# VH-VL binders against Probable D-xylose utilization operon transcriptional repressor (gntR): the designs that were tried, part 22

Target 1, 226 residues: Probable D-xylose utilization operon transcriptional repressor (gntR), of Paenarthrobacter nicotinovorans (Arthrobacter nicotinovorans) (q8gal4)
Amino acid sequence: MDATSKRLTRTTVASQVRDFIVMEIAQGRLPLGAPVREMEIAAQLGTSQTPVREAFRELAALGLLESRIHVGTRVRQLAEKDLVEAVPIRSALEGIAGRLAANNYHKHAEEVRGSFEAMKEVAEGGDRRVFAAASTTFHRSVVRAAENASLLRAWNALGIEVMTILAMASSDIPLDDAAESHRPIVDALEAGDPELAEHALTHHVAAYLPATAHSNGGVDAAVQAS
Below, E stands for the ipSAE of ESMFold2; O stands for the ipSAE of OpenDDE; V2 stands for 0.75 times the mean of E and O plus 0.25 times the DockQ between their complexes.

## First folded at step 7 (VH-VL; framework fv_tarlatamab_arm2)

Design m5 (from k2 with heavy chain A33Y, light chain N55D; at its last look DockQ between E and O 0.63; V2 from the best seeds 0.00; counts 0 for: pae E 6.9 > 2)
Fold by OpenDDE, look of step 7:
Structure m5 (fold): chain C 226 residues (1-226), chain A 122 residues (1-122), chain B 109 residues (1-109)
Amino acid sequence: as target 1 above (226 residues)
Amino acid sequence: EVQLVESGGGLVQPGGSLKLSCAASGFTFSGYYMNWVRQAPGKGLEWVARIRSKANSYATYYADSVKDRFTISRDDSKNTAYLQMNNLKTEDTAVYYCARNPYKYLSHFDYWGQGTLVTVSS
Amino acid sequence: QTVVTQEPSLTVSPGGTVTLTCGSSTGAVTDSYYPNWVQQKPGQAPRGLIGSTYDKHSGTPARFSGSLLGGKAALTLSGVQPEDEAEYYCLLYYGGAWVFGGGTKLTVL
């Protein structure tokens, strides 16, 4: 087993911290712009500051956190511009993911289907932040189903969690409709159709663009994504 | 203080029926999801059923082992959740707990009742 | 049928660190399974500790932490106390249903 493969699969304490913080942001417990303290995170997770610091570095690299001298570390305040720039990239990556995932769906069906069902349940609850998290979880499950580590890394680097939160905050689409808008993705994957999956994901993600971006020649999407 | 109190347990013959109640107090009942979980003597926990809040149209979910035999329901005006158990089997013998979910959507089962014993025996 | 697997038993010394794991027969456990952890002490009703992989109940001691580890959900106790001796169950979400693991008996010696 290649040393490189072991490294990629090794879950570190730092990665766990990272995932924790991402979830805190996605679920709104760490608001955008909120300060994040290494010591506090370490205490909450019962770990030392070292892995937390590493996690902070990773999250900063991912654009989810920002550190300023004498100010400390904060959750990044992403602007609409960030969303506009990231959505086309996300769309492309998830399109690729869909194509690949369609071929591997049988191995990942439970995770993908489960996360879709979870998203629908959250939608009924009416909490947009919780829904954003669930949506991210679903999309991540699809990207994982692609079984491409490079793709997953690239996708993670876009800060999909925050992107999704922003998209949901800027949209008035009913959450039930938002949830249902994912159905074509699931159907395509279940059908084992790579082309349909790619199309479904590409178009779905394109709908994350703000209305202002659509007016400027953005992708005409029938339903805004979440 | 949050309290969940189960009642309605007892001895029943196979094929019989029983209805359990879970009386809630100390919190806004209508805002929480409710679950039934059972534990056979000397065994582990088994999730039985879940019912969502009014905001979620009282959607219900069941374990395969009890599907079509058990019905979970709730009366928010009475702060009570119910488990109607029909066609009971010996393997249904267990302490039945009710548990709430404090957060929206698939959060932890934070508070539990003390349980009520259901014994199915001929 | 989906099976959730836990260590049958683990032993740890007071003040030590122990990690309990929760695996799924369907594949690697991810946040898509929304792992939960429940504690049950002898002769007592269960108590919720963790939800959605990382979310601690307000009454959960700081020494408890949830995570994903090696394709499994994990519960880590750092600085174990004698009172932590209990059975620990994980729950995983499968498209509308919850499935309990078999539980881990944690002994503090």
Scores: ipSAE 0.703, ipTM 0.867, lowest interface PAE 0.7, mean pLDDT 89
Fold by ESMFold2, look of step 7:
Structure m5 (fold): chain C 226 residues (1-226), chain A 122 residues (1-122), chain B 109 residues (1-109)
Amino acid sequence: as target 1 above (226 residues)
Amino acid sequence: EVQLVESGGGLVQPGGSLKLSCAASGFTFSGYYMNWVRQAPGKGLEWVARIRSKANSYATYYADSVKDRFTISRDDSKNTAYLQMNNLKTEDTAVYYCARNPYKYLSHFDYWGQGTLVTVSS
Amino acid sequence: QTVVTQEPSLTVSPGGTVTLTCGSSTGAVTDSYYPNWVQQKPGQAPRGLIGSTYDKHSGTPARFSGSLLGGKAALTLSGVQPEDEAEYYCLLYYGGAWVFGGGTKLTVL
């Protein structure tokens, strides 16, 4: 029976390593295109290389890392197309999360309000990468409030932090306005209104499409389709 | 070399007042949030107050235990943060530390002062 | 009243591995609480080790790492040294305010 315990434990550690690497990318300490070394990550997190290697495989499968024979592993260079493809999926998942979370909100209110306040505070610093990480943390708190483990797993797999960085690079929105634009989500959740929360989240996520997608009507189509 | 130096501690009677100072050097002071943290003798750390930067209109936050009695302030031209403590109580007896965190990153309490002792006793 | 909970004390042998935890009375600790870890040695001022769950401060030894584990923030020391004997505080963000845990006294025997 020991093998079952080891297998489950190793998988859990690998998920923590994955989340750490995604955060490093979102905060800009691990730039797009930068090398990522298994031994350095393992040492930093106090774990063996096995769960780190598993996390690297998972992130490569998700398109966030890339490996080349004899060159090693790097953070993948991402393009505007990746954002355009991911945003409608994120919008749909977060819409469902909002509907479910509206019924659970009071159990999660302190976490959601706290992450909203953190995002506003970070916006005052003016760093778009730091804001992208705080914004992602807020959205994750809403998805957690849905109390649906399958939904959270699917949402986490999208690489939201990196997609948010790309969206902010394509947008002129001041960060304090971006942060405040999340208030309708909190208001809908506090009202306990599932349909309003769903709409607030799907509309909000679509606002982060690149300007070229907005000009072609992609924002309206993505919002209406989600 | 980052340095934070607290001063202004001492002995006061209950109901009295003190003003603490935190003199900063070795960094661009105006780009950081400043905090006060206290530690009662033999006890753990307790966060007391925070003041944001000029870019954030110097907004302030306080622990519930000190609201309306303590006021945090700063003078960026002097690279100094202050804690005005009024209506002091015996439970305010502690070593008071100042600490910084960069407003660019929400939570990196990276550098701390050596502390100044405040004793409130009758 | 929000309470941040840490083990009061832990013991580890030199070269061993130990994990300190940090829980919240409000529920599971997540990255929304921006967990920070601070070290204080006897008679000394506190020193920041880790912020935002994983982020090492400059000068934090490689043997220290932060994580989220089992609904708590965690600080793991791998290859513990005698000089790591200290009190370790967690602090969590609660919408503008910070709350410290009670601290964990780490003894290295």
Scores: ipSAE 0.083, ipTM 0.625, lowest interface PAE 6.9, mean pLDDT 83
ESMFold2 (binder alone), look of step 7: mean pLDDT 92; pTM 0.945

Design m6 (from g01 with heavy chain N101V Y105M, light chain D52S N55D; at its last look DockQ between E and O 0.31; V2 from the best seeds 0.00; counts 0 for: pae E 9.3 > 2)
Fold by ESMFold2, look of step 7:
Formats: structure tokens, sequence, C-alpha cells
Structure m6 (fold): chain C 226 residues (1-226), chain A 122 residues (1-122), chain B 109 residues (1-109)
């Protein structure tokens, strides 16, 4: 065997199980609060329980699953306090990303514009979990356009895609309004205006705060953050 | 069993017109976007057009190479998608496949038909 | 103008592991390009294997997996079988339009 090729292409069964569960949640096939059982996942994927248990541990550490002794594991319900804590951090990081991305946009325009168009198309389907995945993809494309690896690592470490998936799954905001709310971000980036891009992203994300935490109303907060 | 059956291919002269059909069975047709993809002899695949479901207002999209010459449509009561091809060119010679995508998804091209050959030559 | 690039051909032994890649002329490939993988055996219609980077379709064998690797979309086959000999196409989404790569001919020897 070619040992070099083997090292470059290896993946673990546990990581494949993890990715499967994330996709099932994002695609709406595994609802918020739904029980997730090791034996059922193992049977479905044709694997033993060991890699499934490892995937459950990783997802619980990320905050996507909740596990309680003798009660079981389920998809996490989003708590209001998690939004209050996460939104200011996300706003700061994405604001910085917007400022940096404005001068790099021409190199990333197809990814950013394409992700925005995909988000609009997915919005027409009405599946909030699928929309949350598309919205997360759009925001990550903006962070990538900043061309700052440290910023991307910090953004990814916050588990923002998980929180976005959970928040959109519990929101009742029209998805076409949610998609359209991202247009000011794209416009600011296309204009190449760092201050405008920072403002657009900061205020887009900050409006995600629950109604009880700000004066604009809860529905706008859920839409604006995703 | 999911089935997609293309028909309407044949020989046509440059400048001519042809209408392809994709008859669907084994699934709820109205819940899917429909795509046309072509493959010139000995060449790779080229995406041609798509039409979304009724839930997505039957929105249509076209490759630049066929825009304004081709029209995609569907009749959900007949479980059939269509490709009207006008002003055909020799470059349009290909096997034409149809493929489905669930209406909630952008990019899940799971099942394809067997194709119908269109030959454009004088 | 936009080009999707794949290896023209690859060879792998039965039971081996191979990774096919899919690059974009516009820059690094991300989930925002919605990478799809399609298999076509000689004289047959194509069939979808993977959508949206990672999502296996019904009937896709477990030995196939999708990922992002080194700025490209990747299709990895682990434990390759003789029946996997085929041409593999990726396709990427560019804001309303899809673009196929040139295809990779996989030979299983």
Amino acid sequence: as target 1 above (226 residues)
Amino acid sequence: EVQLVESGGGLVQPGGSLKLSCAASGFTFSGYAMNWVRQAPGKGLEWVARIRSKANSYATYYADSVKDRFTISRDDSKNTAYLQMNNLKTEDTAVYYCARVPYKMLSHFDYWGQGTLVTVSS
Amino acid sequence: QTVVTQEPSLTVSPGGTVTLTCGSSTGAVTEGYYPNWVQQKPGQAPRGLIGSTYDKHSGTPARFSGSLLGGKAALTLSGVQPEDEAEYYCLLYYGGAWVFGGGTKLTVL
C-alpha cells in the first residue's frame, strides 16, 4: 500500500457519524428536542455504537446535543441566555470580517454573491433548518473574504453555525424576509466600503437579540442574526 | 421505483426546433425541481436548464449557452417536464438527460433518466 | 471563464483508497458552491452520489464520502470495488448556474 496516500486521505467513522447528524439536523430530518439514540444511529449507518458514542460526545461538547444520565440524548433546545451571550461576540467578529473583506471582495465575489443567491432560493422552500445552513454558509463566506485565518478560527470556535441552526429552527420569521435582510451586507462589500460593511454586519447580527433584550422586537432579532 | 424517461430526440437541421419530454413516475413529481443536462458525444456533462416546483413559483434558470433559445416548462398534472429547443445549432448535438432535485434542496441531483439523443446536422 | 477542474484520470487497486478533487478557477471551493458528485459508468446514465458537499443519496455505498480538502471539494472512496470503475463528475453552483468539471476516469486494476 501507498502509506503517503493513506495518511493524506484517512477519515474516522466517528467524524462521518458526526457530520451525518449535523446534516440531519440542518436538513430538518432531526427536529429540535428530538431524542437521538445510539443504537438507532448505529443501525441506520451500519456501524457499531462506539463511533456513534464518540460523535455524540463531540456534538454535546459543541452544544448541538444534550445528554442527561438516565434520560438520554436529544437535540439541544436553544436557550434565550445563549443568544444574549453569543450575539455580541458574533457581532464583533463579523464586524471585523466585514471591514477586512471589503478590500478583498473582488477575489471572493462569486462565493459571497453565490451564497446569497442560494440563501434566497432556499428561503422559497420554507424549510427553516435548510435556510439556517444556507445562512451560515453565507456568513462564513464573508468571514473567508476577510482573508484572516485567525479570525476564521475564532469565528468557527464559537459554534455559530450550531447556534444559527437551533435559532432558526425555533423562529417563525418569514424566510424571504430573513434572506433579504442580508442584502445590505452584500451591497456594502460590493461598494468596497470597509466602514459600511462593518456597520452592516454588526447591526445585522446585533438585531438577533431576543425581544426581551432589546427595543426592536424579538422577531427582528432572530431574522437579523441569521 | 423512481423513473425518469426522456423522449422527443431525433435528427434536426440547424435553425430547427425540437421539444423534449421527461415523464416521471414513482415519486410525487410536484415536490421536485427538474433539470436538463446534456452530454455531447465523447464529452463531459453540461448543465442546461432547471425549473423549480410550484412551491417555488416554477422559477426557471438557464445556462448562458442556451438562454433565449431554450425554454423549460412543466405540467404537474401529467408528471412531465419539457425542454423547447429553438434555433438549434450543431453544438447542441448531445444526449439530453433529465434529473430531479427535492424542492427543499438546491443541490441533490439523486435520480437521472436514460437520456434522449438530439442530432443537429445538415 | 469559470472552470471546474478535476484530475483527468486516476488508478487504484481493489481495496485501496482514492481521493478525487474538484477545484474552482474563482478560488477555494467551500460549502457555498454546493459541491455535487455524479457517477457515470460506460454506456449508462449518470447517477447522483453526493449533494451539498457531504450528503449521500439513497443507494450511495458507504465507501463513498464527500469533504472539503485543501481548498477543493473531495470525493473519497475507501475500500474500492471493481464496480467503482467509472467516470466521476463534480458540479459547483455559481449563483443560479451549475458548472460541471471535466470528469475523472477512475480505473480499478
Scores: ipSAE 0.006, ipTM 0.568, lowest interface PAE 9.3, mean pLDDT 83
Fold by OpenDDE, look of step 7:
Structure m6 (fold): chain C 226 residues (1-226), chain A 122 residues (1-122), chain B 109 residues (1-109)
Amino acid sequence: as target 1 above (226 residues)
Amino acid sequence: EVQLVESGGGLVQPGGSLKLSCAASGFTFSGYAMNWVRQAPGKGLEWVARIRSKANSYATYYADSVKDRFTISRDDSKNTAYLQMNNLKTEDTAVYYCARVPYKMLSHFDYWGQGTLVTVSS
Amino acid sequence: QTVVTQEPSLTVSPGGTVTLTCGSSTGAVTEGYYPNWVQQKPGQAPRGLIGSTYDKHSGTPARFSGSLLGGKAALTLSGVQPEDEAEYYCLLYYGGAWVFGGGTKLTVL
C-alpha cells in the first residue's frame, strides 16, 4: 500500500484567489502600485467577494497588498530593501530544499526539468516579468522536491513571486543568461548530490542581491559557511 | 488578425507519406513555437509535435505515437510550419490542426487552424 | 506512459457553477505543468481558453477561471451559459511534450 497518498491539500477558494492575484502580479497584469478591486477580481474569477476579501487580507499580511482608507487596495510598491531582507532567508530555505531534493529528485525530475526548459523558452520573449514567474515556478518545483511541508510553507510566505519580479526589474542581465544560471542547480540535483545542490542554490539566490547589498558581506558569509 | 491555415491533407494508403503545411499570418511567426495536434474521428485531441523558435535552435518534440515517422519543421521566411508524415498507419487518420502558443511555451494554445483531414485507408 | 485524466462528462444547469478537473498520473499538478484548457464545440476547431494555469485568452469570457485544486488543474465556469456546452480538454506539459486529457463533455440542461 504505497503510502505516497499525496494528501490532496484542500485549497480553499480564498487560497485560489490568492494564488491567482500573486500570479497576476508576477506576470505584470497587476503592476506594482496598481489598484486592485474586490469586485473586479470576483468577476474575473467568477466568485463572490467574500473569498476575495479573505485573499486580500492574506496578501496584505504578506505585504503584497496595501489598503488605505478612502484610497482602497493596491499592489504594494516594493522597495529594494524588501529584496535585501528576503534574499538571505530565501537563500537559506532553498539551500535546505536543494539538499533534501537531491535525495528525492527522481520523483520530481520531470517537473524540475520541465520548468527549467520552460524558463529558457520564456527568456526568448524578453519579458522580464514573465521570466520572473517562470523562475519562481522552477524554484518552487525544487522546494516541492524537498518533500518538506514546513519548508514549503515558509518559502511560500516570503512572497517569492513578487520579489523575483523586483529582482528581474532591477537587473540588466540578459534573460537567456539568467535562465542558464539555473543549470548548475539542475545538474546538481540530477547528480543526486545534496551538498552540491545546496551550494548551487545558495549561490544562485545570493546573486539576486543588489550590488550594494553584496558589499555588506552577509550573504557571502552564509555561502562560505555552507 | 491572427490566422492559421492548414493544407496538404488527403487520402493516402498505409505506408504512404504526406506533408502538411500550416500557413500563418497576422503575427510575428518567427517568435512563436508551433504545434501540430490531431483528432481522430469521434475521438479526443492528441498532441503530435512541437517546434520551437530559431532562438531555441528549432528544437523539436514528438509524441511517442509518431516518433521516428513524423517530422515537424518550419520556414520562418514563409511563415509556414510543416509536418512530414511517413509510414502512415490507419490510426493516423485524423483532422490535423496547427496551433500556436503565445509567449512561447508558457501561454495558452490560443489560435488554431481549421484543420486538414488526413485519411489513411487501403 | 503519462496519462492526463478528466471527467468524461459533466452536467450543469444554466446559471450554475461547474468545475472541471485535470489530473496527472505522475502526481499532483502544479504550475510547473503549465495547465492549458481548450474548448471545442461540435463541428468546430478547438479554441484556447486558459494557459499557464490562470492566464485567460483575450476572448475567454470572464465566467471562466483556471486554478489548482486538490492536486489537479481546474477550470471553473460560474454562471454557465447555454453556449458553453462543449468538449473541454486540458493539456499538461511534461519536459518538452504536451499531453492532452481525454476531454470533458459539458452538457448544459
Scores: ipSAE 0.358, ipTM 0.725, lowest interface PAE 1.6, mean pLDDT 87
ESMFold2 (binder alone), look of step 7: mean pLDDT 92; pTM 0.939

Design m7 (from k2 with heavy chain N101V Y105S S107G; at its last look DockQ between E and O 0.05; V2 from the best seeds 0.00; counts 0 for: pae O 9.7 > 2, placed apart)
Fold by OpenDDE, look of step 7:
Structure m7 (fold): chain C 226 residues (1-226), chain A 122 residues (1-122), chain B 109 residues (1-109)
Amino acid sequence: as target 1 above (226 residues)
Amino acid sequence: EVQLVESGGGLVQPGGSLKLSCAASGFTFSGYAMNWVRQAPGKGLEWVARIRSKANSYATYYADSVKDRFTISRDDSKNTAYLQMNNLKTEDTAVYYCARVPYKSLGHFDYWGQGTLVTVSS
Amino acid sequence: QTVVTQEPSLTVSPGGTVTLTCGSSTGAVTDSYYPNWVQQKPGQAPRGLIGSTYNKHSGTPARFSGSLLGGKAALTLSGVQPEDEAEYYCLLYYGGAWVFGGGTKLTVL
């Protein structure tokens, strides 16, 4: 197992708490904008507040939670509409990234290939949340390979990490299939074919347009990311 | 309020056919996978069939015990899931429940209907 | 043939703690099996309690918790209440299909 794989497969109490919260949000049991209390989560999971606090920090860094002075911690407002609107934009940006990356792939091949292999490896573990992180890492590597700072900024502004985590947490797509669905992207990049890479990425992302929102406030139908 | 209402159960002879319906309300039906689960009298729960959402190409799965005899389907425009049961056997006698799973998710069988009784008897 | 195994019956005193387990004939149960727990009381339809190992339904009391234990899925009730007397089923995912365990009858005495 490479260093990346080991990092991705490490499980701590905090990570478990994080994953739990992500799932609660993904399935609407923690509504968007709702307050999240450390003590309540700790009690619910039968753990101390320390790992919960750590989880909150991680989730805040990912943009899923927000903390305000004197207000506390809350689930960020991520309307389903916003997620739906983000998918086409992501598709377009990553298409551009693919086109550019194809021309620069020789400089970034190790990172892209490595992240792809890591994704495949974590898929075998069956942890969808870990897989989401690996998927995001892969896509980021492609965007980086485009060597376009403006593109990377725009891509980061979409909150891809949060979207992917939520999508995968609520997805029933087999992880091995999800991982394999990235192969055409890698193949196109390795072939140095800008058009093929653009097509592969655009269609890969666009295929995951969510259905309409459900009444219970969950984000189950918001996005499908792999 | 989320509701699942099964219908179509009844008495049928061995070799006969029935079609069950599961009418859904209170949520975006198209955003959920649907399952049929049955329970024979005095017995445990048995998973029967699953149909995924449109986003997952309406993929279907069956228990071995009902494979090639039962067909699960759905009409999202009617917020209804179906179970076509052919070549029914006495061992198919059970209360049939429909249960939803979150959109594109294997995560949770969160809501169940009240069930409909199917009795296969000569 | 895949078999999911549960304790046929367990007894616990009010206020006590009990752990139900769910094992797979295919090997150690992991998150890949998406362990679910369903409660059924006599004469009632089943009710989903937990999915994806530890994910509680919104109506699931806090005293219920899901985990992985010793290669099995586990449901723990801490501070058992009389109303918790019921049949508890686990189900595991196997590449498209679900398989139920035989259920555990929990008696509260």
Scores: ipSAE 0.009, ipTM 0.527, lowest interface PAE 9.7, mean pLDDT 86
Fold by ESMFold2, look of step 7:
Structure m7 (fold): chain C 226 residues (1-226), chain A 122 residues (1-122), chain B 109 residues (1-109)
Amino acid sequence: as target 1 above (226 residues)
Amino acid sequence: EVQLVESGGGLVQPGGSLKLSCAASGFTFSGYAMNWVRQAPGKGLEWVARIRSKANSYATYYADSVKDRFTISRDDSKNTAYLQMNNLKTEDTAVYYCARVPYKSLGHFDYWGQGTLVTVSS
Amino acid sequence: QTVVTQEPSLTVSPGGTVTLTCGSSTGAVTDSYYPNWVQQKPGQAPRGLIGSTYNKHSGTPARFSGSLLGGKAALTLSGVQPEDEAEYYCLLYYGGAWVFGGGTKLTVL
């Protein structure tokens, strides 16, 4: 390395603030619709308002926070409609990911198996929000295995991880059943069968149209009327 | 205040056995996974074993280096985790730490004990 | 066997910024490996700093941050204090097992 390390300080702090707020929402400590104050977050995290404001802008762009001039910032009230609209898009993207990943799985097998094991480990008696995070990590590992940067960017831009967290927080699906519903995805990838993998992921995600029962995926799309 | 106190270390000959204890206080012990991590003198850290909470069926996991020789267990009524170490080898000489992980997270090794020394020597 | 690789040593001036990295012999490090960072000062027990890539433990100073960079986990210290002189270990999850890196000795001059 050169004499000076690369500077990551400010953007890294903003990323940490983002992750903190996402987890507070996921764990219900920051309720949907609740106001979120820049000064309070900055004080709580021991940082200035600048990285907090940056995190707020990022979360607003992802649809998790809503900022209005002269009114302030609040956690956006997400509804069943928002989840139902995302399912067909997620299904299409993850279907493509499965097809591509089947050819690359051998290079990603440790990561995908590991994230599947992590999901199973947090399922038994665990917090539904923690499970949703582990499930999102598993799905991201499959999308990574597609080795398509454009696909990963599109997938990440949907805000799927927070929508998954919120859906699982509202679901009464037995977590052990939710975890095991992912096994067909792993099996299809292990088989190296692009069509089977595409079908497994598309079917898994699409099972939430409409979401009236427990899911095969990490997402239960049903949200009660407000 | 969260406290973890290891005990049961000492000098043992190769092939011998030793049982370590980790006494916990200041938190709801049954809500945490417990881990053993060791550090040979002058060396880095090595993860040894993990036992999950009751909510996770007390599942156990071991490093390959100790599998089949070490057994991790816990007694939630005594707020204590244990490491039974059999067929000890000189390479097992280390300070043994216990560390907790909330059952609601996978890898949040937040609090550690002060360690207990195990010496395996002829 | 799986190896977790860290810089053996790094030096930084007080008030400076330094980034420690953590690589895996199995490939790129992602959030699927649940990177943890642990600090150990001479003669002391280890102390957890960060879990799950980004998440600070309750006592972790604000100057510490976790991230993923260039296929590795990273720990960035900004505004380094003399008390940050320590050994820093990365810890990665491999489907039920955890593997420590060799540690980075951070010297604050």
Scores: ipSAE 0.486, ipTM 0.756, lowest interface PAE 2.4, mean pLDDT 82
ESMFold2 (binder alone), look of step 7: mean pLDDT 92; pTM 0.934

